# VHH binders against B3 domain-containing protein At5g26805, part 21

Target 1, 156 residues: B3 domain-containing protein At5g26805, of Arabidopsis thaliana (Mouse-ear cress) (q3e922)
Amino acid sequence: MIKSLFYTFLQTKHQEESNNSRDPNYPLFPQEIEIRPIAYFPWEIIKTLTTDEIISKFQLPMEKIRDTMLRHASEEDIYRTKFMSCETNILVKDLDTNTIHQGKLWKHPCENNFALRESWIEEFVKRRRLVVGMVVGMYWDFEACMFCFSVLDGRQ
Short names: E, the ipSAE of ESMFold2; O, the ipSAE of OpenDDE; V2, 0.75 times the mean of E and O plus 0.25 times the DockQ between their complexes.

## First folded at step 15 (VHH; framework vhh_5j56_2)

Design j6 (from j1 with F27R; at its last look DockQ between E and O 0.02; V2 from the best seeds 0.00; counts 0 for: pae E 15.6 > 2, unsure alone 61.9 < 65, placed apart)
Fold by ESMFold2, look of step 15:
Structure j6 (fold): chain B 156 residues (1-156), chain A 124 residues (1-124)
Amino acid sequence: as target 1 above (156 residues)
Amino acid sequence: QVQLVESGGGLVQPGGSLRLSCVASGRTFSSGSRYAIGWFRQAPGKEREGLSLISGSTGGSTSYSDSVKGRFTISRDNAKNTVYLQMNSLKPEDTAVYYCVADTRYWSGEYDYWGQGTQVTVSS
């Protein structure tokens, strides 16, 4: 989580926490250096890979899918995904290699998670030689209707 | 439109086995249908929990929750419009009312048909 926030960020003035009304007036900028929480960041899903993700499937919690691919879905549609068994083909663009790969996004109604199954292993883990502990990022491109993927821990 | 009738519940010792049956009426199983049949359960004071699903869209694709994976097996007999849940290695925590459910719109995840439920009690 931490390193993804420092690779790319947008600064904002976050005025609420740790401020005091006694701050000296007059020479506030540029004599002040700060790192502030970002307001917008392209990576919507940031995940440190676990053993299960290297050997089995890439798990995506429902809230991550809700905040990305389903961001514009109605609340009724989102409620129904809690009980859906669904399988849909998606595309995942690897931004590091500039290549597009097939993914199969699957959800069983008995589980409140989505997963990229089997193609995740062949198209990403094996191809990119991903290992436990690497940090990856994804975001959903609404115009292209695909996820965009990058390895963030490799400083790419 | 679809009616679901469960049977096969009862009392069993820990480590024992039961097989639940769900007879569907009003529709027949077929490959390529956009519906699925499955099982939920509800223990007293707990929310409903999905256990297993067998999909008509792929001719029998099956799925299981982590809580029952490896112990329960779902299957179907299309000629009899019947879905089975074989439950092995039962634990006291499996005590619940078990419901057969149908999702006639597979992608939608809407379980629009429910059986009346059958009690399973695992007592030492």
Scores: ipSAE 0.000, ipTM 0.117, lowest interface PAE 15.6, mean pLDDT 69
Fold by OpenDDE, look of step 15:
Structure j6 (fold): chain B 156 residues (1-156), chain A 124 residues (1-124)
Amino acid sequence: as target 1 above (156 residues)
Amino acid sequence: QVQLVESGGGLVQPGGSLRLSCVASGRTFSSGSRYAIGWFRQAPGKEREGLSLISGSTGGSTSYSDSVKGRFTISRDNAKNTVYLQMNSLKPEDTAVYYCVADTRYWSGEYDYWGQGTQVTVSS
């Protein structure tokens, strides 16, 4: 058994007391749970970077988030994530540079995918000099409770 | 074909109340089925936002955005295939077109059905 974080809309008593409800976005709260080891599949997400991703945000398919960060979420929780604007802090490990970066994962109800914003541009696009047409890979590390990122093709 | 029809919108003074209805036709959304029905709104010049949802679970789990929590209540009448949004303590900021949405595809960002919307105006 390994310990990992389960993301939910359910607040712990401690979190309820500290949570500044001023954010229009419904936050996802991490809870530590014990999970069975999951088979490792590298590069769960493989994407060719688009213009929008280079200039704005990195798109993460909802089904991938459901099957990873929200793996233990109830159907109701998944619908909450879909219907309500939600955001959470996540960690992304750049495997190429062996660095860890904090990012914010956001889901708008009218957008199909989750989006990694803000930190994506500064800490990945600019830092790694990513351009349109490059192929990147990502997967969720259940043990470390973070995304792992790598440029798979198009390294200048 | 499934249709969602909203009603109950109108003009109300600040502090007032409205009750929106969403009637579904062409498909029955019964308890115990995998679906969610919710309400969205779009104010002029603003992005559309999710307000509330009720799941098809036997317990009828409900959720609310922070912006409407404590003021709005979502409920359903299975016999009438209708979902309601009781809106209390209305504010000018609640002025928007309100949409009913039904969805069975929780794995995607797309929704199955949208209503045409009903206008809610909160003004003194």
Scores: ipSAE 0.820, ipTM 0.938, lowest interface PAE 0.5, mean pLDDT 88
ESMFold2 (binder alone), look of step 15: mean pLDDT 78; pTM 0.802

## First folded at step 17 (VHH; framework vhh_5j56_2)

Design i1 (from j1 with L53A; at its last look DockQ between E and O 0.01; V2 from the best seeds 0.00; counts 0 for: pae E 20.4 > 2, unsure alone 64.6 < 65, placed apart)
Fold by OpenDDE, look of step 17:
Structure i1 (fold): chain B 156 residues (1-156), chain A 124 residues (1-124)
Amino acid sequence: as target 1 above (156 residues)
Amino acid sequence: QVQLVESGGGLVQPGGSLRLSCVASGFTFSSGSRYAIGWFRQAPGKEREGLSAISGSTGGSTSYSDSVKGRFTISRDNAKNTVYLQMNSLKPEDTAVYYCVADTRYWSGEYDYWGQGTQVTVSS
């Protein structure tokens, strides 16, 4: 049983009841939650591929990263990831082909998103012949510490 | 108004050392608070990259990029409201403008405050 510090970014009942629900300084106390392998609905991230994603980088908004890879991360780990984002190595498992690919999460300091850049074009777009309009899914495997990727619609 | 002011940059020879300082005004580096202070750099023609960060937690958790790990050390002096970046074994590749960054919103992809930057030049 993987003990992970769960940061509930969800408004606690107390936050809902307190008119100060938007206080960014509300102390989120890490709760040690035994992560039972919640059969996560396999796709926490569902995206329709855009032209920019096909030719450049796969966009991963901060909220998506926060809600997946960083869901159980400590505040310190989140800051670490945020500040070191240019060099964050990740693994992506292609579930359709049962292959694992190494990538880097890039975060532009002025953008509120992460991006998969280096391996995205060669190991996904080209390899899988991804095109605009295809729907892809991703989720974070907490046990394996990797993203899982699949094409959900537009499978050629 | 929150301001971050960097200092300590300059010209140094390869293998040399510099110590950068970031003094914050309008923002207190109190221990146990929700923030991180870090350093970015931007070299000519390159993207801005994160180098190091220190959290406001008790004990100050530190992180380093692979490019500076083992050479750079980040530290904090709460009494002086200052964060330091000790840079040792400097290389020409370390030539860049160095920025101090303060962030209080770990849930956001944005950073709250940036310094104006200080130039570091490593050249023989």
Scores: ipSAE 0.716, ipTM 0.915, lowest interface PAE 0.6, mean pLDDT 87
Fold by ESMFold2, look of step 17:
Structure i1 (fold): chain B 156 residues (1-156), chain A 124 residues (1-124)
Amino acid sequence: as target 1 above (156 residues)
Amino acid sequence: QVQLVESGGGLVQPGGSLRLSCVASGFTFSSGSRYAIGWFRQAPGKEREGLSAISGSTGGSTSYSDSVKGRFTISRDNAKNTVYLQMNSLKPEDTAVYYCVADTRYWSGEYDYWGQGTQVTVSS
């Protein structure tokens, strides 16, 4: 099995059916089987959702933002974001629903982190019915200039 | 509904080349789309093997298994809603049924749509 390209989650399916030609359950798709390839892993930010993220805001460490959205920013610009309040409008694409949402990324000058506030609750938590314990992933798409979001575990 | 139609399979000599095509309908690649289309293969009596995938992002995010990296190239033509697999330096071990697959949950590598499959045979 290939570990670098694909990984799939399998469900064991036990078949005891006859092979007669009158069986109305003729399968049209390949049976799901255990395959051990490595899934694509583009995720630069992976979080297990906490109560605070369900109720209030989606918190992003400064170093994660530096390594993604600000990867090409100059060292002086990064220093300024560390010591200055920053609010910017961003786009977040929900890959699971193929929809694009507006968000505001906040940086409080006394905190070493960014957050998606208010709009995170309406646009993601409520819309997707996110709950504590779900694992979500995000990565920054430099070509599209947006974050891409998906629920990695706990998907509906 | 989603439909995938393969073409381009056949018989080829070792060391030869073959190009598979997969025309998708029921969804469209677009900039920013994270649908992935890719290829699996299965030889008789063997387990299915994932080979390559390409996403809908601008510039194309591609991935290859170690068994085909450097020999196979995946590409897309969004105007034709088509994905190609260029297979070079073919070996008898590449003999299999090749399936076009679509992964609407790109991050997990799970496949929810499969084509009919096309036979590729590498033999003298």
Scores: ipSAE 0.000, ipTM 0.083, lowest interface PAE 20.4, mean pLDDT 70
ESMFold2 (binder alone), look of step 17: mean pLDDT 79; pTM 0.810

Design i2 (from j1 with Y111H; at its last look DockQ between E and O 0.29; V2 from the best seeds 0.00; counts 0 for: unsure alone 61.1 < 65)
Fold by ESMFold2, look of step 17:
Structure i2 (fold): chain B 156 residues (1-156), chain A 124 residues (1-124)
Amino acid sequence: as target 1 above (156 residues)
Amino acid sequence: QVQLVESGGGLVQPGGSLRLSCVASGFTFSSGSRYAIGWFRQAPGKEREGLSLISGSTGGSTSYSDSVKGRFTISRDNAKNTVYLQMNSLKPEDTAVYYCVADTRYWSGEHDYWGQGTQVTVSS
């Protein structure tokens, strides 16, 4: 497993401390760039909640479901999932509360829309008092065979 | 351009049989290719229902929904570039518009191809 590394253009200490637009010696380019290891960031799905997520459903991108939950499915099972009506119970672990919840995942045949519908409203929106503007994350845990959920930014 | 054309619908009495055809153009069936052709139906006021599929990747493997398993059979004729749905023991609840659908790109999220549909009516 390779730790993911990103570098970010950051203001220098001088730029942060002075923040003076009149300084003739104030450099226009970053004076130093620090490459820092980034913490594990497993989130495969990141959403800023809209009205639809608060009142109706949480959509899960088809490619994420295909590449995670169904990653080891046979070609036959992939086609069967795509072409047939699909309603199945899944588990979602809320990492913030360390609790496990059932969700009903569904899709319409030959559409690229997976969603948690009523179960998303009952088990997450109401329970966690989620509101428009919050940012949530979701990823598939292959060891536990469940999705993991967290509120990543709780301010609207 | 892939096109699908259904035919073979009509009026039939309960207990009767029909054979639907789905003729493809712009796409040829071949073994070992990643494709699937499926049959769907939609009755007035009901959601679309997936019925069966046939794929090329495993030598024409077939699948059926529980609602039609044992009564309907999907098959293909590569020489005619056609997929069939043999429908036996028809019931009034089988009345619907029937569609064929092709996925030629292994559920890539790209556009699927739909036929225009053929009406099946099961009535005395």
Scores: ipSAE 0.489, ipTM 0.802, lowest interface PAE 1.6, mean pLDDT 78
Fold by OpenDDE, look of step 17:
Structure i2 (fold): chain B 156 residues (1-156), chain A 124 residues (1-124)
Amino acid sequence: as target 1 above (156 residues)
Amino acid sequence: QVQLVESGGGLVQPGGSLRLSCVASGFTFSSGSRYAIGWFRQAPGKEREGLSLISGSTGGSTSYSDSVKGRFTISRDNAKNTVYLQMNSLKPEDTAVYYCVADTRYWSGEHDYWGQGTQVTVSS
């Protein structure tokens, strides 16, 4: 059995008591769950980088997040992702450089996709010299509880 | 065709209360169904934000943003096919257009329905 982190959008009682923050965004807290390893094709997400992604944020399709990171989320948690702004800390492993990077995944109610904002520009776009038109791949590693990233085309 | 109609908005003094209503047509609020109804708001010059939701689960699971938690209460009346947002202890910063939104399908993108909105103004 593989232990993985499940990100819940439910605030813990402790968080409810401590977070007097007027911030409409609430953090996601990972819970450890046991999942059976599912063999996935190595690239769940294949994307050609757009101008917006190069200068701002990396878009992660809702469906892909649903089927991976949120695979075990309750229906109520899913609705929360659609109705409430949320953020969570994630890890991204760059397979090409064998490095691990911390980032923040955002979901805004008015957007259909999740977005990797923080760390994307500095630790990926700049560090890897990513440009528009490059093809990148990502998949969720259920065992490691992190995204795996690679440049598939346009490697400099 | 699914339609949502909001009502109950208006002008209120700080500390006052309002009750918004959202009447849905084109689908029914049956218990145990896979839907969620919620409230958003958009203040001038600000992004639209989610405030509260209630699911079609048997228990009627509810959620609230931190900005309205403890002050706002969402509820539903299945017989009237209506969702309510009770807003207490209103503040000037609560001034916004309030929208009712319905997700009539699990993970729906194309099945999100929005009302036209109702203006809430909190001012002394």
Scores: ipSAE 0.684, ipTM 0.887, lowest interface PAE 0.6, mean pLDDT 85
ESMFold2 (binder alone), look of step 17: mean pLDDT 77; pTM 0.786

Design i3 (from j1 with Y111L; at its last look DockQ between E and O 0.41; V2 from the best seeds 0.00; counts 0 for: unsure alone 62.9 < 65)
Fold by OpenDDE, look of step 17:
Structure i3 (fold): chain B 156 residues (1-156), chain A 124 residues (1-124)
Amino acid sequence: as target 1 above (156 residues)
Amino acid sequence: QVQLVESGGGLVQPGGSLRLSCVASGFTFSSGSRYAIGWFRQAPGKEREGLSLISGSTGGSTSYSDSVKGRFTISRDNAKNTVYLQMNSLKPEDTAVYYCVADTRYWSGELDYWGQGTQVTVSS
């Protein structure tokens, strides 16, 4: 049985009990869950990079996050995620360079997608010299509990 | 067409209470249905923030943001197709436009329906 980290966008009971006025963007705490190995097709996400993604944030469709990181989330958990701004730390493995990077995934209630903001520009756009029009792929590694990233087209 | 209509906003002194109502039309939120309905607010110069939600699950699962937890209570009346937000111990920082929001597609990243909003002003 593969143990994976499940990122709950819900405050743990312990966090609820701590009267600490947390930032509306409360950090998600990973929970260890047993995940059955899922045969995944590589590149669940294939995207042509847009101008906004090059200069600001990488967009991750809600559906893809739901089917991967939030696969075990209840319907109520999903509603909470949609109504309450949430932030979670994630790992992204660059398959092309065999490096692992830390990032933050955001979901704003007024946005349809998750966004990788922190580390995206420095660790990917700049580091890999990504430009508009390049095609990138991502998939969730359930065993490693991280995203895997690769440039699929436009490799310089 | 789905519509959400908020009411109950107004001017209140710090420490006071208000009860907001949201009447939904165009859809029903009976128990056991797949939906969430809740409240957002937007203060001047600030982003919209989610405050509370109640799901259509049996028993009505509720959630609250840290900013309103312990002070605000969300409830629903299925017979009236109305959601309420009881706001107690109001503070000046609670001054905002309050919006009723309904989500009928949990699989989508989008929140489906928004009310027009109701102004809440907390001032001495």
Scores: ipSAE 0.817, ipTM 0.951, lowest interface PAE 0.5, mean pLDDT 88
Fold by ESMFold2, look of step 17:
Structure i3 (fold): chain B 156 residues (1-156), chain A 124 residues (1-124)
Amino acid sequence: as target 1 above (156 residues)
Amino acid sequence: QVQLVESGGGLVQPGGSLRLSCVASGFTFSSGSRYAIGWFRQAPGKEREGLSLISGSTGGSTSYSDSVKGRFTISRDNAKNTVYLQMNSLKPEDTAVYYCVADTRYWSGELDYWGQGTQVTVSS
């Protein structure tokens, strides 16, 4: 949290027009203490893009998928993702362009992460001209049941 | 310490059958307990492929990969602490080392325990 102190230097519009010239100094003193909240930073997944993300797939940590998209999945479904290659369709909202895109989420049992494949290249890499070194973020919107995506830093 | 021991592999003709067994030690099978046990295989020069699983949490729920569905059947015998894979209609493409695999930490993406493997060869 950042706390700040603001002094009120202004009078009401009516007081400004009152023309009380016999009192040249209106009281000006500290009147407010404002507490500012910590900046909102929702990103559950932050990644600096590598060659693999630009050519093939975007990896998503297992526990983040488990805690979000698969929070309501049965134990059988979770075990299946560990023993077999699985896929499912999801939605990803690009917050920068305010557009919604379909993604195909994959899990290979020998990999510890889920991955957006195939449509990731067309719907994000090509569309947004993503390059190696950019920093992107994702978080899960529980109300909308979709991921939200943004480019956080365009550095390369 | 959890240990898995496979048996029942061997040489079989195309169209034949084999039954693999996996005896577990270091934990006890029971219905309603949180675990999964299943089978993987690895053919020469190929990646490991998950084939089937059985879980204890929902009374022995089973799943199969598309490559073996309808030909392979997984089952368990809790009294013997053993999981089975009945393999029917075997093809030369089923030739591989077959591994029994267990997961006792379903919340992670890692598979906890692997057996030594048993060779299955489908030839001639």
Scores: ipSAE 0.459, ipTM 0.803, lowest interface PAE 1.9, mean pLDDT 79
ESMFold2 (binder alone), look of step 17: mean pLDDT 78; pTM 0.795

Design i4 (from n4 with E110Y; at its last look DockQ between E and O 0.28; V2 from the best seeds 0.00; counts 0 for: pae E 10.0 > 2, unsure alone 63.7 < 65)
Fold by ESMFold2, look of step 17:
Structure i4 (fold): chain B 156 residues (1-156), chain A 123 residues (1-123)
Amino acid sequence: as target 1 above (156 residues)
Amino acid sequence: QVQLVESGGGLVQPGGSLRLSCVASGFTFSSGSRYAIGWFRQAPGKEREGLSLISGSTGGSTSYSDSVKGRFTISRDNAKNTVYLQMNSLKPEDTAVYYCVADTRYWSGYDYWGQGTQVTVSS
């Protein structure tokens, strides 16, 4: 049950930090204990890998990118991601192997998602032998300016 | 029931100008800062391309793609509930169907699209 509770915890934190009015059909969540938030690594993005993630790309919803990587970006820069095709390099640290990888984050203006493309397959799916049904987590480290990645549940 | 109706497309010569209009109904531009209205275009065989966006707030921020910055100007007239795209120095590469779009729920993507208006730049 820890996966379900962790998933609920992550979404509640994102909702508290978001400025958008598009709250999905998430139920009201239990209050989290805030006594030591700086020492806790809440997984801001938790994803059960699907076939598309294994063969093509790792999709990241726009709202999650807005609430993590782009939290302090200017409104102009954010609006550019909504009307232009954008590609930018990011860093992703694999916490399980203690290695840092370059990723290409891509956004098409007609899609509501960002995606890690190209390097996602080679540097994560193939390297880590990821398969459908594994649960992975990511969070944004503002001090290091990179995402941190881990496989949270590899047995399904 | 947001509806967007474009007008002002047509045939122009290279170097010419056109002004597109987008009349909105079902919401007003000044009702909140979370609205954004803008323009996309799609040329045959190409993906849709975002051109410009203006926020719905009273002070309204504007943004432009690099392909049109300096040549196109987005503006709004709140009294007429209308957004304009002034297109100057038109090139044959600007030939496309131009769509008015609205993002009425911040971070929701573009949830409303007009039917489009054809712009053709040819000698």
Scores: ipSAE 0.006, ipTM 0.297, lowest interface PAE 10.0, mean pLDDT 73
Fold by OpenDDE, look of step 17:
Order: C-alpha cells, then sequence, then structure tokens
Structure i4 (fold): chain B 156 residues (1-156), chain A 123 residues (1-123)
C-alpha cells in the first residue's frame, strides 16, 4: 500500500470525531491517504501544443481532471471546486528531466477546461523550449499525487 | 429556452444589506435533481469569482467563498423558481456586477448565466 498525498474535499474521520461539525466549506487540504495502485495508460492526455498554450496556459480537459485528481470527489465537492475553489496547487513531474515543479491548476468561470498557468510558461515552455506543434503527454500519478509530463514529439 | 434574471442590486452604504434574486425560466429548481445554482461577481479590473452555491440535493447543500462567508446567505424557493443571495455587512470591496449561474452538468461548463446586476457599496 502506497501512501500518497491526496487532495480531499472531505474532512477526515479524525476531524469528524473531534466534534468539528461537517463544514461544507471545509478547505481542500492535501491529506496522506493509502491508495491502491491503479492501472493507467501511460498517457491520459496527448495533445499538440497550440499558440495559446505556448504563450499563456496549458489546457487540461475537465473530464481528465475528473478522472484523476478529482476521481474521488463527490458531486457536491465538484460543484464547490467549480464555484469556490477555481485555483489549486499541483505538482508536475517532468519525466524528461526528472524534475518536479509546482503549478496552479485554474478553472476559469467562462471556460470548460482547467488550465495550468503561471509556472507553465517559466517551468515548461521556456525551460524546455516548447514550441507550437510539439506533442506532449500528461498523466496523473495516483501514487505520487502529481501529474507527469513529457514531450512526445518534436524534441529538439 | 432557459433564462436567468437577476434583480435586487443597487447602491448601498457600507454595513448595509441587499437581497439579490435570481428567477429562472425554462429550468425548474426541483429538489433531488443534479444541478447547482450560485452567484459569481466581477469587480472592475478583477477576475470573476464564485461566491456561493446551492445544490439541487434534497438537503440543499450550500457553500460560500471565504470572502463572503458569514455575511452572505444563499437560499432557494422552488415554488417561485428563485434563488436568493442575502448580503449583509456589505463592504466597498463587494462592489461588483453579480451574476446568477446555473450548472446542470457538474463535469461541464456552466450552462446558464444571468445578465448580471450591479451592486455598489459606497459611503
Amino acid sequence: as target 1 above (156 residues)
Amino acid sequence: QVQLVESGGGLVQPGGSLRLSCVASGFTFSSGSRYAIGWFRQAPGKEREGLSLISGSTGGSTSYSDSVKGRFTISRDNAKNTVYLQMNSLKPEDTAVYYCVADTRYWSGYDYWGQGTQVTVSS
């Protein structure tokens, strides 16, 4: 059993037992949970980088976020995330360079997708010299509780 | 066609109160259904931010952002197909356009937005 940090929307049993009333507005905190290994395809997200992604933010489909970092979230937690917590800190492992980077996952109210912003430009686009047309892959490591990133095509 | 219409905005002094209303047409706020209705606001030069939501769950689960928690209260009247936002202890920083939002698919974008209502908090 691998212990990993998981973003939980629910209070832990310990917190419930400590007479802390179920606060529906409980902040999202990374918690260490025991997770069972989940078989995953090596790449959940494969995409060709667009101009917008090179200059601004990396787009992450909502369904992919649902199926990964929010996989265990309740419907209520998802609504709460969409309405109240549209920005969260995440970790991204660059598999090509074996480095870990902190990023912010952001859900714009007027957009369907999540986006990795801020650190995306400095830590990926610039650092890795990413250009339009490169193909990148990303998947969620449930054990490490982070995204894994790699350039799949167009490696200069 | 689903339409959300906000009302109740206006000018208020700091410490004052307003009650916003959002009337939905073409969509029913039935209990036990999969939806969330909530309020966003956008201040000049700032990003749009979520403030509060009420779900279609039987219990009507509510949530609030930290910025409005303890001051704002969201409620629903199914008979009137209306969602309310009671805003108390208003501050100048609460000045914004307030939008009613309906989300009928939790894993998609927001389905419906109102046109917004202006709230101005000023002495």
Scores: ipSAE 0.650, ipTM 0.898, lowest interface PAE 0.6, mean pLDDT 85
ESMFold2 (binder alone), look of step 17: mean pLDDT 79; pTM 0.807

Design i5 (from j1 with A36G; at its last look DockQ between E and O 0.28; V2 from the best seeds 0.00; counts 0 for: pae E 11.3 > 2, unsure alone 62.6 < 65)
Fold by OpenDDE, look of step 17:
Structure i5 (fold): chain B 156 residues (1-156), chain A 124 residues (1-124)
Amino acid sequence: as target 1 above (156 residues)
Amino acid sequence: QVQLVESGGGLVQPGGSLRLSCVASGFTFSSGSRYGIGWFRQAPGKEREGLSLISGSTGGSTSYSDSVKGRFTISRDNAKNTVYLQMNSLKPEDTAVYYCVADTRYWSGEYDYWGQGTQVTVSS
């Protein structure tokens, strides 16, 4: 049995007690869960980079996050994630360079997708010289509890 | 045709209370059904934010944003097909248009149905 971190987009009891009314966004705390290894195709997310992604944030569709990082979340938890603003720290492994990067995954209730913002530009776009039209792949490593990233097409 | 109609908004003094209602037609809030229904608000010049959610689960799980937690309470009456938002200890910063939202597409970032909104103004 592989122990993995499950990111719950729900407020923990501790957070409820320390309620900081200043930020509508609440931090996500990972919970350790036991999951059975599921053989996934290496790329759950394949997408062509858009102009907005190159200059601002990497978009991760809700359904893809649901099927990966939130795979073990209840339906109620998914709705909570959808309706409530949330952000969580995540790790992204660049498979091409064998490096690990810390980022923040953010979901606004009025946006369709999750967004990787904080580290995307510096740690990926600039570092890897990503441009519009490149095809990238991502998948969630349940064992390592991180996203794995690779440039699939347009490698410079 | 599904329609959400909000009511109960108005002018209130700081520290006051309001109860918003959202009546759904063409959509049933039956327990055990797959849906989420909640309240959003948008203040002038600010982004729309989610405030509260009640799921269609048998237990009727509820969630709140930090900004309204402890002050607002969401509830539902299936017989009336209505969701309520009890707002206590209102503050001027709670001034906004409040929207009822219903959604059955938990896989999507989009929502199925929006109300027209009801104005809440908190002022001395």
Scores: ipSAE 0.676, ipTM 0.882, lowest interface PAE 0.7, mean pLDDT 87
Fold by ESMFold2, look of step 17:
Formats: structure tokens, C-alpha cells, sequence
Structure i5 (fold): chain B 156 residues (1-156), chain A 124 residues (1-124)
């Protein structure tokens, strides 16, 4: 494994943070070399894919949804999601392929999780050939009103 | 341990009204506590559906599903450890077993306690 020699900055991988940097510092070397800024690390949700996620659905714990998509929702509206069945369309941008996909986010009152079903399998697992052990990341883009997705580690 | 007991179910004509009560025992509601008390229902052959929730916050903030909003009213009496569901303008689609539920940790995402249910039947 070869580490980058570019200038680095302090980063956090905790999902509750919305953004830690968009303009990373980089050193200017005095010779003619390629200098690239290190990309920001915005991932609010980082998950190692399990067998259930490859077979059935992508689980999004209520805590993670409260910290991302519903961060600005009223406390009463968030609490409401705990007692009713709901299904809503969301958009998910796959940053690796630069494509936007429609997902259906489902919440059942008997469960404490939101889930992407059916569309998760077709639009991501099958399309990207995801397997158990891959690490994926997601963050919520408040300006675009969608999740952004990437495979962070396809090696296992 | 906590126990929730529903009452007030029965048979009613379309357009009629019923008032459900849920008496809690094993703990006492208190202002500013991290409790939510509410109602679910389950019709034959369907999954349980959340209807309404009332919080322990000042004023007893309330929430309703779209299917019952404007027809059902939730309220609570902390001195009696009781939550009520006033159901007006009842429709045949409201026929179900109604359950009182408690989430004893506000924002936990878990409904820790369930009552045994009371039958509500709306028929001509």
C-alpha cells in the first residue's frame, strides 16, 4: 500500500458531522511535480455490507436518519415516524458513477429502522455488484436534497 | 413492571364516536420526562399502524397519522396515569384492535410496552 505524500489536514470519520473540509490545504513543492488536494471526507454514514444488505435491504438506523436527512425536522415530526408506516421517495447519487437513482425509503412501526428495499438491490447491489464486506459511505446533501453514496473500500 | 390497559372499545355505527382510555401502572408519568404514549391499531390481515402520539413535554405535544388527523384527538391526564383517544367520525376502515403503546425513552425509536388491545368495530 502506498501512502500519499500530499499535504494533509485533520479529518474525522464520525457520521454525525456534516462536513469537515472542502478546501484541504496542500503544500506547494518547489519542483515540477503533480500536487493535488486531498478530497474531503464527508461521510456521515459508514457501513460494512452484511448478507442481509446483499440479499434484501439496506438498513438505516433511526439515529443515523435523525442525524442526517431529518436533522432540521421538528422533534415532534421525527417522533411521529416511530408510530406510522411510511414510504417516501428519495434520491441517491452514486458519486462513483456520477448517476442519480430513485430510492424508496420505508419505515414500519414495528421496526426502529428505515430501510431501502427493492430499489437498493436493483439500483446498487446488482448494478454495482456489491458483496458482503465492502464498505460504503453515505451523506445527506441538504442543498440537493439527496443522499450521496460511494463504495469506500471494495477490498476485503 | 410497566403495564398498559386499554378500555372503551366496542361496536359503533359509521359516523359515530368512541373514547379509548389507556391506564398505565408500574410507573408514574411526570412533566419533562422522556416518555411518549400513543396508539397503534391492527386490522385483520394487516400490519400494525401507528395512529397518534402524545409526549411528556410541556403542553403534551401531539402527533397524528394522516388517516386519522382531524377525526381523532389524543390527550393525557398525568395525575391519573391515563392517555385518551377520542375517535370521531368513525368509518368502517377504522375497524381494528387498538393498542396503547409507550416509548419510555424519548427519541429512542423503540416502543417498550404494549397493551393487550381493545376491539373497535364500525359497522352498519
Amino acid sequence: as target 1 above (156 residues)
Amino acid sequence: QVQLVESGGGLVQPGGSLRLSCVASGFTFSSGSRYGIGWFRQAPGKEREGLSLISGSTGGSTSYSDSVKGRFTISRDNAKNTVYLQMNSLKPEDTAVYYCVADTRYWSGEYDYWGQGTQVTVSS
Scores: ipSAE 0.000, ipTM 0.243, lowest interface PAE 11.3, mean pLDDT 71
ESMFold2 (binder alone), look of step 17: mean pLDDT 77; pTM 0.792

